VH-VL binders against MAM domain-containing protein 2 (MAMDC2). Designs and how they scored, part 12

Target 1, 162 residues: MAM domain-containing protein 2 (MAMDC2), of Homo sapiens (Human) (q7z304r168to329)
Amino acid sequence: IECDFEENHLCGFVNRWNPNVNWFVGGGSIRNVHSILPQDHTFKSELGHYMYVDSVYVKHFQEVAQLISPLTTAPMAGCLSFYYQIQQGNDNVFSLYTRDVAGLYEEIWKADRPGNAAWNLAEVEFSAPYPMEVIFEVAFNGPKGGYVALDDISFSPVHCQN
Key: E = the ipSAE of ESMFold2; O = the ipSAE of OpenDDE; V2 = 0.75 times the mean of E and O plus 0.25 times the DockQ between their complexes.

## First folded at step 3 (VH-VL)

Design tS1c (from tS1 with heavy chain R50Y R59Y; framework fv_trastuzumab; at its last look DockQ between E and O 0.57; V2 from the best seeds 0.00; counts 0 for: pae E 10.8 > 2)
Fold by ESMFold2-Fast, scan of step 5:
Structure tS1c (fold): chain C 162 residues (1-162), chain A 122 residues (1-122), chain B 107 residues (1-107)
Amino acid sequence: as target 1 above (162 residues)
Amino acid sequence: EVQLVESGGGLVQPGGSLRLSCAASGFTFSDYYIHWVRQAPGKGLEWVAYIYSSGGYTYYADSVKGRFTISADTSKNTAYLQMNSLRAEDTAVYYCARDYYESSGWEYFDYWGQGTLVTVSS
Amino acid sequence: DIQMTQSPSSLSASVGDRVTITCRASQDISSYVAWYQQKPGKAPKLLIYAASSLQSGVPSRFSGSRSGTDFTLTISSLQPEDFATYYCQQSYDTPYTFGQGTKVEIK
């Protein structure tokens, strides 16, 4: 599950590409001095990498961008944590789902209110009694949805502290 | 009625700077992506940059990255293209265009300004 | 970058002729194609969007179609005001790219 998206690596996550909306690797070169995208959480600079979905690249609103984990080991229980940014706007929905081997979805976390411009820590109590996938999903209702950025996914086999 | 009016073009020496303006009227400026597209004398259309002021988004063609800066003043409904380190190859008519996208996601440049000529020559 | 290749680069035609212009995308871009008309000394004007949708106010003699990555603009009966340069454009991905243009000139 763990991934910091550094070195252009998805850590086994699958980006379900379509022409309408999907996740992209951001950060990296300082060459784009006019970039308004967030600085990488790990490096606090444009030299690191993160994943993002930007409403400016959405071709068909109300479709979803999904970043899908490898199938988890099981049983598994603990705290799933990650950092995220949501640029201001009420036109985005950022959710975390599980999908089991039968293809059934369950929403385990949601962040649909406008966030601040800083990286925020999310801590989600997570339990997988059977192997399943974790899915980071973003939906936009319009071009005013801003962006959603994701970095530093980690898991700890203890209850969330905060 | 929807209008886009460019200004700021002129003659400049290589290495010089110019700032182009695109004044918008007849629509809510901040709800639309505004593009700059250029056309060298006798040649085709080449996309340069865009701005979406509500989201604070900008994007640039590789040929102008680091030299051109696009910005917007929502209070004046105006987009700007600051052009630095100009080269002879930047000589072109510069158009601004409004980018319309439907609820279905289809995207197209529905209105264009009249263009402003930039000549980079010694 | 997505390349848009137009053919022909120019053609000579007479009033009343049927004119077809083609544009090929270097990859699948669905129907994210627009066609523009440009007259000398003037800004481009939108004719067709979403490959086949006619823009309001554009004469019905203009039509667009798609077959895979191939797109066509057709003028069913050329009029004097149609002598111009035509461009295709993809809006599927950044950077936005245009075909090199097709000049329709009087025979």
Scores: ipSAE 0.007, ipTM 0.501, lowest interface PAE 11.0, mean pLDDT 77
Fold by OpenDDE, look of step 4:
Structure tS1c (fold): chain C 162 residues (1-162), chain A 122 residues (1-122), chain B 107 residues (1-107)
Amino acid sequence: as target 1 above (162 residues)
Amino acid sequence: EVQLVESGGGLVQPGGSLRLSCAASGFTFSDYYIHWVRQAPGKGLEWVAYIYSSGGYTYYADSVKGRFTISADTSKNTAYLQMNSLRAEDTAVYYCARDYYESSGWEYFDYWGQGTLVTVSS
Amino acid sequence: DIQMTQSPSSLSASVGDRVTITCRASQDISSYVAWYQQKPGKAPKLLIYAASSLQSGVPSRFSGSRSGTDFTLTISSLQPEDFATYYCQQSYDTPYTFGQGTKVEIK
């Protein structure tokens, strides 16, 4: 599940298609001429890549964008870390869920409001004793939610320091 | 030409009700947030509420929550502010304003109506 | 709620003067700040958006800048038509909030 989003395979992460809001690759040669997006966290440059979703395309209340990891392939427990940005302190919700093969869906982290348009470090206690996905989810209450960006997911088999 | 025209202001007693209208023209009404902003006599600007007509999303200042209701009729390109349980402190010129929301995320009120005066007095 | 502390509340100036008005946000709000001009009996008029972007049709003598949570509106050379009240506004989070206003009067 570790990923810096610098490779074309995106470490197997997939966007769940939504008619309106979706996760996209940002940075590098990919430019959104209409949005002011961040530099990636990995290289702190315009050449690096990250994932982002833009609320400007939201049409429905609590419309959801999901970025889904591959299933874990071995038991693991420790600290899952990632960097994220929330452009504006609007009424969007950025959360991290786990989902197992039986469909059990559990929230294990949620971003605090408001955002600060800077890269923030999240550290989350994570346990996967059997195969499961992690899902980065953004829920929007309108088109003024700004962007949410995600980069540099890592895992350590020790407990989080926070 | 973008235009916003407020109407419905007047004199009302405390505890009374009044409905303001904001008639919009010159732009695609359903693509914009419409705000109400008020200004008490000789005072500054106070944001009141907004609506995004496409999804019916609304938000209110705490000072009017539970008493005021913002709504929109896209077929008439008109936003409304239903004001109930009016208080003396609600006395103000009420402006409607168009919220220009850029894809970059920036927001600003680029067009305003001329305002309509609401006076709450015994 | 985010507070926008505007200063000064009023100032006197002459035609040709450089005028500076400041707003301090109670927290980091990026550049989600707009400036408006209001004349007596009239609606506010947009001058600056995104902290430093000049609205189309607004004279170039108006400019906006940001330093952290401090936002500044500058009139490089005050003209007769610039005597008015000015307001800053944040759109970073609800509720939207305005500064207290600055009345620019003729000296």
Scores: ipSAE 0.421, ipTM 0.827, lowest interface PAE 2.0, mean pLDDT 93
Fold by ESMFold2, look of step 3:
Structure tS1c (fold): chain C 162 residues (1-162), chain A 122 residues (1-122), chain B 107 residues (1-107)
Amino acid sequence: as target 1 above (162 residues)
Amino acid sequence: EVQLVESGGGLVQPGGSLRLSCAASGFTFSDYYIHWVRQAPGKGLEWVAYIYSSGGYTYYADSVKGRFTISADTSKNTAYLQMNSLRAEDTAVYYCARDYYESSGWEYFDYWGQGTLVTVSS
Amino acid sequence: DIQMTQSPSSLSASVGDRVTITCRASQDISSYVAWYQQKPGKAPKLLIYAASSLQSGVPSRFSGSRSGTDFTLTISSLQPEDFATYYCQQSYDTPYTFGQGTKVEIK
């Protein structure tokens, strides 16, 4: 469930295709003419890669974009961490869910409004005693949502630092 | 020609109510945010609220939250500001303004109405 | 809330003078700043957006710049029609906030 998104690699994560809103690969030579996009976190340069959702591609503001991990294959508990960046924030919601094989869907984290436009670290207590997926979800309520970017997902088998 | 025309201002007692209208013409009303911005006599500008004209997405300044309601009727190209529980500090000229939100994330108020005066006094 | 501290509050100048007005943001807001001109009895008029971009139909004597959290409006050669009050405004986050204004008066 760890990924730095380099070499156009998604590390088994998949975007759930939606006619209106999707996660895309950003950075490197991939540029959106009509969007403000960050430098990637891993290299902090125009050439690094990350995943993003942008309100410029949202036609109908009642849909969500989902980036879904592979199912976990062994019990695990500890700290799931990742870097994210949210532009503006008022018209969007960025959340992290788990879903088991029976389809049980649970929110385990939700972004607060950042006071800083830089990449932010999130640390989330995570427990997967049986197979489950991790889902990064973005919803937009209007065109003022801007973008959400995600990079450097990692897991540590110890409690999050507070 | 883009035009915004406010109406509905007047004299009202504290605790009273008033409804402002912002009639728009010369552009596709449903594609834009409409804002209310007020200016107390001899003072600067204060943002009040916005609405996305077609979708009912709204946001309010803390000073008016719970007392004011912004709405829009796209069939009439008109935004409204319902003002309840008015206070003396709500006395101001109220402007409506068009917000052009471009895909690069920049926002600016490119067209403004003439303003309508609201006076709250005993 | 993001505070926009505008200076000076007023100034007196002659036609032909170079005029500089400054706004300082209370936090990093990138280039999410617009500048407006307001004449007595009139609504504000947009001059500059995105800190430095000139609005269509605005004379080229107006310019804007950014240095960190400091934003500047410059009038290179003041004209008689430029005597007005000027406001900066941030659009980085809600609530949108304005500077307190700068009144430019004839000396």
Scores: ipSAE 0.007, ipTM 0.582, lowest interface PAE 8.7, mean pLDDT 81
ESMFold2 (binder alone), look of step 3: mean pLDDT 91; pTM 0.931
OpenDDE, look of step 3: ipSAE 0.014; ipTM 0.634
ESMFold2, look of step 4: ipSAE 0.006; ipTM 0.542
ESMFold2 (binder alone), look of step 4: mean pLDDT 91; pTM 0.935

## First folded at step 4 (VH-VL; framework fv_trastuzumab)

Design s1 (from tS1c with heavy chain S103Y; at its last look DockQ between E and O 0.05; V2 from the best seeds 0.00; counts 0 for: pae E 13.5 > 2, placed apart)
Fold by ESMFold2, look of step 4:
Structure s1 (fold): chain C 162 residues (1-162), chain A 122 residues (1-122), chain B 107 residues (1-107)
Amino acid sequence: as target 1 above (162 residues)
Amino acid sequence: EVQLVESGGGLVQPGGSLRLSCAASGFTFSDYYIHWVRQAPGKGLEWVAYIYSSGGYTYYADSVKGRFTISADTSKNTAYLQMNSLRAEDTAVYYCARDYYEYSGWEYFDYWGQGTLVTVSS
Amino acid sequence: DIQMTQSPSSLSASVGDRVTITCRASQDISSYVAWYQQKPGKAPKLLIYAASSLQSGVPSRFSGSRSGTDFTLTISSLQPEDFATYYCQQSYDTPYTFGQGTKVEIK
């Protein structure tokens, strides 16, 4: 579940199919003309990569974009951390869920602050006593509300510092 | 009845400024994107900028970026285009248009104002 | 930027003629095309959205179609009120762009 998105394989993360809105690779030589996108967190240059979703691609109200991890292979508990950015002033909802093999969802984190121009660190208590997926989700309130970007997903078996 | 009414056009010198207004009625203004589209005399249509009325999200064509500022006041149901550092090439009729987003994912400009003429000349 | 190449730039036609106007997109844009009619001194009026869907209140003689990156507006039997300039517009990606227009004139 750990990824800096600098290897062009996405560390096994996949989009849940959506006809209009999916997570894309940003940074490097990749161009997107709809929004001002950040430098990536890992290399902090136009050569580095991160994942992003932009509301400009939204064509329906209340659409969600989901980026889904590989299923966990062993029990684990500790702190899941990642860097994210929500464009200033946007009101999209960015959340983190777990989903077990029976398809049951649990929200384990939600961004609860206004967007800003900087990368923010999130630290989330994470427990996977049985196989589960981690799902990064953006729910769109409007089609022109800006972007959400994600980089540097990491896990530690030690409780979060909060 | 959905209506958009532009105002604020006129004659201005190169390097001057104007503020255009787009007064909206007949719909929930805060739920829509408002666009400005311009048309030079005898020429075609050129998209200029948009704003999400309640969220403040804005985007600009490269030809006007850094010179024009789009804004909205939801208490007055009005969008504005502040035009600075005007050039002769900015001479055009300026239309505001409502961007309709339907559930099926299609979007289009379903209502337009009558336009307001901006002339940049000495 | 997505270029919309519209043709012809102008045409002359008689009442009752079948008129076809074409736009070609510089890349795949799915069906994110709208068509507008504009009369002198007036704002554009929406005719067709989603490449082929007729806007409410638009006469059925207007139709739109898509073949790959080629989009067409067809007027099956031209009427006196149809003499105007027509524009295609893509809404797939910013900046939204228009074709250069087709002026339909009385022959």
Scores: ipSAE 0.007, ipTM 0.492, lowest interface PAE 13.5, mean pLDDT 80
Fold by OpenDDE, look of step 4:
Structure s1 (fold): chain C 162 residues (1-162), chain A 122 residues (1-122), chain B 107 residues (1-107)
Amino acid sequence: as target 1 above (162 residues)
Amino acid sequence: EVQLVESGGGLVQPGGSLRLSCAASGFTFSDYYIHWVRQAPGKGLEWVAYIYSSGGYTYYADSVKGRFTISADTSKNTAYLQMNSLRAEDTAVYYCARDYYEYSGWEYFDYWGQGTLVTVSS
Amino acid sequence: DIQMTQSPSSLSASVGDRVTITCRASQDISSYVAWYQQKPGKAPKLLIYAASSLQSGVPSRFSGSRSGTDFTLTISSLQPEDFATYYCQQSYDTPYTFGQGTKVEIK
């Protein structure tokens, strides 16, 4: 599940298709004319890549964008870390869920409000004793939620220090 | 040329109702947020409400929530502010303004109407 | 709610003077700040957006800057037509909020 989003395979992460809001690859030669997007966290340059979702295309209340990891392939427990950025403190909710093969959905992290337009480090206690996915989810209640960006996911088999 | 023109202001008694209109022209009305901002005599600016016409999204200041309703008619390129249960403290010049959010990562009110005066008095 | 504390409430200046107006946000709001000019009996006019971007058609003597949660509007050389009231505004989060205003008067 570790990923810096610099490779074309995106570490197997998949965007769940939504007619309006979706996760896209940002950075590199990709430019969004409707948003002032950040530089990637990995290389701190315009050439690096990250994932982002832009609320400007929202048409319905509580539209959800999901970025879904591959299933874990071995038991694991420790600290899951990632960097994220929320452009505005408007009507959006950024959360991290786990989902097992039985469909059990559990929230294990949610971004605090208000956010800021800087990269923030999240550290989440994570346990996967059997195969499961992690899902980065952004819920929007309008087109003024700004963008949410995600980069540099990592895992350590030790407890989070927070 | 972008233009916003407010109308509907006047004198009303406390507890009364009034509906303001904001007629827009010179741009694609359905793509923009329209805001109402008011200014009491001799006072500063106070944000009141906004609407995104395409999706009907609305938001209100706490001072008017439950009493005011913002709406839009895209076929007429007009935004409205229905004001009920009016109070003396609602006395103000009411401006409508355009939000340029859709074409930038930033939000600002780049065009304003001339305003319409609402006076609530017994 | 986000507070925008604007200062000073008023100031007196002469033509040619450098004028500085400040707004302090109660929290980090990135650069989601705009500045407006308002003359008596008229609607506000946009001067600066995104903290430091000059609106098209606005004279270059106007400028905006940000330092953390402090935002500054500067008029490098005050002109006769610049005597007015100025407002800062945050658009980072709802409800939108304005500063209290600064009246720039002739000395």
Scores: ipSAE 0.206, ipTM 0.773, lowest interface PAE 3.5, mean pLDDT 91
ESMFold2 (binder alone), look of step 4: mean pLDDT 91; pTM 0.934

Design s2 (from tS1c with heavy chain H35E Y59R; at its last look DockQ between E and O 0.40; V2 from the best seeds 0.00; counts 0 for: pae E 9.4 > 2)
Fold by ESMFold2-Fast, scan of step 5:
Structure s2 (fold): chain C 162 residues (1-162), chain A 122 residues (1-122), chain B 107 residues (1-107)
Amino acid sequence: as target 1 above (162 residues)
Amino acid sequence: EVQLVESGGGLVQPGGSLRLSCAASGFTFSDYYIEWVRQAPGKGLEWVAYIYSSGGYTRYADSVKGRFTISADTSKNTAYLQMNSLRAEDTAVYYCARDYYESSGWEYFDYWGQGTLVTVSS
Amino acid sequence: DIQMTQSPSSLSASVGDRVTITCRASQDISSYVAWYQQKPGKAPKLLIYAASSLQSGVPSRFSGSRSGTDFTLTISSLQPEDFATYYCQQSYDTPYTFGQGTKVEIK
């Protein structure tokens, strides 16, 4: 499930089909002039890459943007960690779900109130005894909600230290 | 063609209430955010609130949260600003403006009404 | 909140002068900046949006530019009808915030 989004590679992650809003790769070269985005967490600069979603691309209200992992292939239990950044003042909800083979969603993590301009570390207890997907979701309260950025997804087969 | 007309301003005592109206014509009202912006005498512009009637979305400036309520009646192409618990510092000309956001991704207040004066004084 | 700081607060100029007004955002807001002109007793009028795009019907002597978090409104050759107060505005995040205004006065 690990991915640092370098070299424009999504590590098998896919967007849920939605013509209105999707996660995009940010960082690296010159980007869309309509977007304001943070520096890459991995390289701390434009040389690296991260995933982001920005309300400026939302064409219909009450949309969700989902970034979906590949199905897990072996039993996993441990700590799923990632870095995230939320533009201050937005009302978007950033959450992490698991989805099993029966289609059941379970929320396993939700971001704190709108954050600072720095990257924040999230550490989430994760267990997948059978094939499951991990879903990063942003729920928009309106098109003026701002951006959410995601980078450096990693897994460790030990309990989270915090 | 595009026009916004404010009404409802006047003199009111501190603690009183007023309802401002913004009547829109010449465009599809529900396709646009409608903004309220105020200007105290001799001062600069201060954003107050917005509404997007198609989605039912509203936002308020902290200075008016809990006291002001923005609403819309799409059958009349009119936005309203209900102002309660008025204070002397709410004295201002209140403008409504059309905010273009929909198809281009950029947003800007492309048309403004003439303004309506609210005076809060004993 | 995003702060928009304009300079100068006022300036005196003559017809034909090149006038430059600057606005600084407290953080990176991309190009989500608009400029408005306000004449005494009247509503503001949109001049520039997206930092550099000229609104339809606005004279070509008006232009906008961006350099990082610094935004500039330029009037290449000031006309009598241009004596007014000018405001910058960010629309990147709520609350939407305006600069303090720059009054362009006759010299």
Scores: ipSAE 0.006, ipTM 0.515, lowest interface PAE 10.7, mean pLDDT 77
Fold by OpenDDE, look of step 4:
Structure s2 (fold): chain C 162 residues (1-162), chain A 122 residues (1-122), chain B 107 residues (1-107)
Amino acid sequence: as target 1 above (162 residues)
Amino acid sequence: EVQLVESGGGLVQPGGSLRLSCAASGFTFSDYYIEWVRQAPGKGLEWVAYIYSSGGYTRYADSVKGRFTISADTSKNTAYLQMNSLRAEDTAVYYCARDYYESSGWEYFDYWGQGTLVTVSS
Amino acid sequence: DIQMTQSPSSLSASVGDRVTITCRASQDISSYVAWYQQKPGKAPKLLIYAASSLQSGVPSRFSGSRSGTDFTLTISSLQPEDFATYYCQQSYDTPYTFGQGTKVEIK
């Protein structure tokens, strides 16, 4: 689950294909000519990478973009942390879900509104007693949803302090 | 040529209702937000509401919430503003405008209609 | 709500003058500011967007700039057709808000 998105394999994270909105790799040599995107959190430079989704291509109300982790392979419980940005004033909902092999879908975190164009730390109590995946999901109300960025996912086998 | 044409304005008594129309042409209506902005006589501009026609997502100024309803008919390339429980302070020229939203996140109202006057008076 | 405090409310100027209008946002709104020109009995016309980008078809004598939460519209050399009322607008967050307006009158 841990990932800084600096390797080509993206730690096994996969974007669920959507006709309009998808998660992409940002930073490094990858430039979005039209969008103002952040620097990565890992290296605080233009050379680092992160994941992002841009709402400019949204066509439908509550159109969803999903970034899906690999299944966990051993029981784990503790604090899942990650950094994220949400463009201020835009219409989106950023959430974290778990999904097991039986298809049980549960929201375990939701970003506060409104967001800002700074890296924010999220700390989420996470428990996976059996194989499951985590899903970073952004739902957009329209093209004014702006961008959502994600970086530096980490896990600690202790409870979150905050 | 991009054009927006408002209609439906007129004189109405307090507590009355009125429906404004904004007929759009010269662009793909479903790809844009449509905004309503009003201007009281001799006063400045006040944002009223917007709609994203493709999804029907809407937002309203607090001053009109619960009383006004913005809607759109993509088959007619027309946006509407249903105004109920009208008050004297709703008296204004009502403009509709096209809201262009760039991939950079910048947005602006690049085309405006000529406006339609709504007068709320006893 | 975000306030856009516009100044001055009015000014008198002559053809050829340099004119400056300012709006101050109540908070950091990046460059989410547009400027509009409105003449009597007419709809507003877009001049500047994204604080400093000139709208297509607008004369180059118009320019916009940002310094923190201060936004400025400048007319480098006022022309006869520029006598009008000008408004700033923030599009950072709803409700979208406008400045109070600045009426540019002939001296």
Scores: ipSAE 0.470, ipTM 0.829, lowest interface PAE 1.4, mean pLDDT 93
Fold by ESMFold2, look of step 4:
Structure s2 (fold): chain C 162 residues (1-162), chain A 122 residues (1-122), chain B 107 residues (1-107)
Amino acid sequence: as target 1 above (162 residues)
Amino acid sequence: EVQLVESGGGLVQPGGSLRLSCAASGFTFSDYYIEWVRQAPGKGLEWVAYIYSSGGYTRYADSVKGRFTISADTSKNTAYLQMNSLRAEDTAVYYCARDYYESSGWEYFDYWGQGTLVTVSS
Amino acid sequence: DIQMTQSPSSLSASVGDRVTITCRASQDISSYVAWYQQKPGKAPKLLIYAASSLQSGVPSRFSGSRSGTDFTLTISSLQPEDFATYYCQQSYDTPYTFGQGTKVEIK
């Protein structure tokens, strides 16, 4: 469930298909001429890559974009960490869920303030005693809400520092 | 033939209320944002609020937040600006504009109404 | 809030002159800038969007450019109908903000 999104590789993460809003690869040579996008966290340059989703394609209130991990294959517990950016002034909801094989969701993290332009570190206590998916979700309040970006997902089998 | 027509302006005492209307025609109203922009006499332009015409997504300037409410009725192709607790500082010509907010991400106000004057004085 | 500092506040020019008006944004706003023309007693009219794109029906003597956070409206050969007030406007983030305006007058 670890990924730095380099070489345009998603490490098994997939979008839940949505006709309007989906996560895309940003950075490097891949440019979106219509959005203001961050520099990559991993390489701190225009050459690096990350995932992003932008509200410009939202057609309806509270449209949702989901980036879904592969199922976990062994029991695990520890700290899931990742870097994210939320464009300042947006009111989108960025959350992290787990989903079990029966399809039951649990929210394990939510961004609780408007982010700044710099990459923010999130550290989330994570327990998967049985197969689960990890889901990064953005709920949009309309097309003027800006972007959310995600990079450097990793896992450690020790409790979070924070 | 895109057209926007404001109405509902007039003289109001401080603390009073007024409702402005922006009647739209010549385009698919439900697909656009409608913007309100005001201009005090002899001054420049100030953005006030916007709404996605199908409802549900609004933003307001800090100077009017909590006092003004923007709404839309897609069955009438009309946006509204409900103005409460009016102050002398709210005296201005109020314009509505169509916001050409396309999937490409660029945003600009391509059609404007002729404006309606709101005067707040005792 | 993003400030748009517009310069000059007014200018006098003759028909045929080249006129430039500038706006500086208080932060990086990419190309989210539009330019409007307003004549007395009339609503603003869109001239330029996305910093440099000419709106349909606007004469080609109008152009826009961007250099970093500096934005410029140019009228290559001023015509009698161009005497008006011009505003820049950012649409990067709310509150959307306008420059204070530039009044272009007949010399």
Scores: ipSAE 0.007, ipTM 0.554, lowest interface PAE 9.4, mean pLDDT 80
ESMFold2 (binder alone), look of step 4: mean pLDDT 92; pTM 0.940

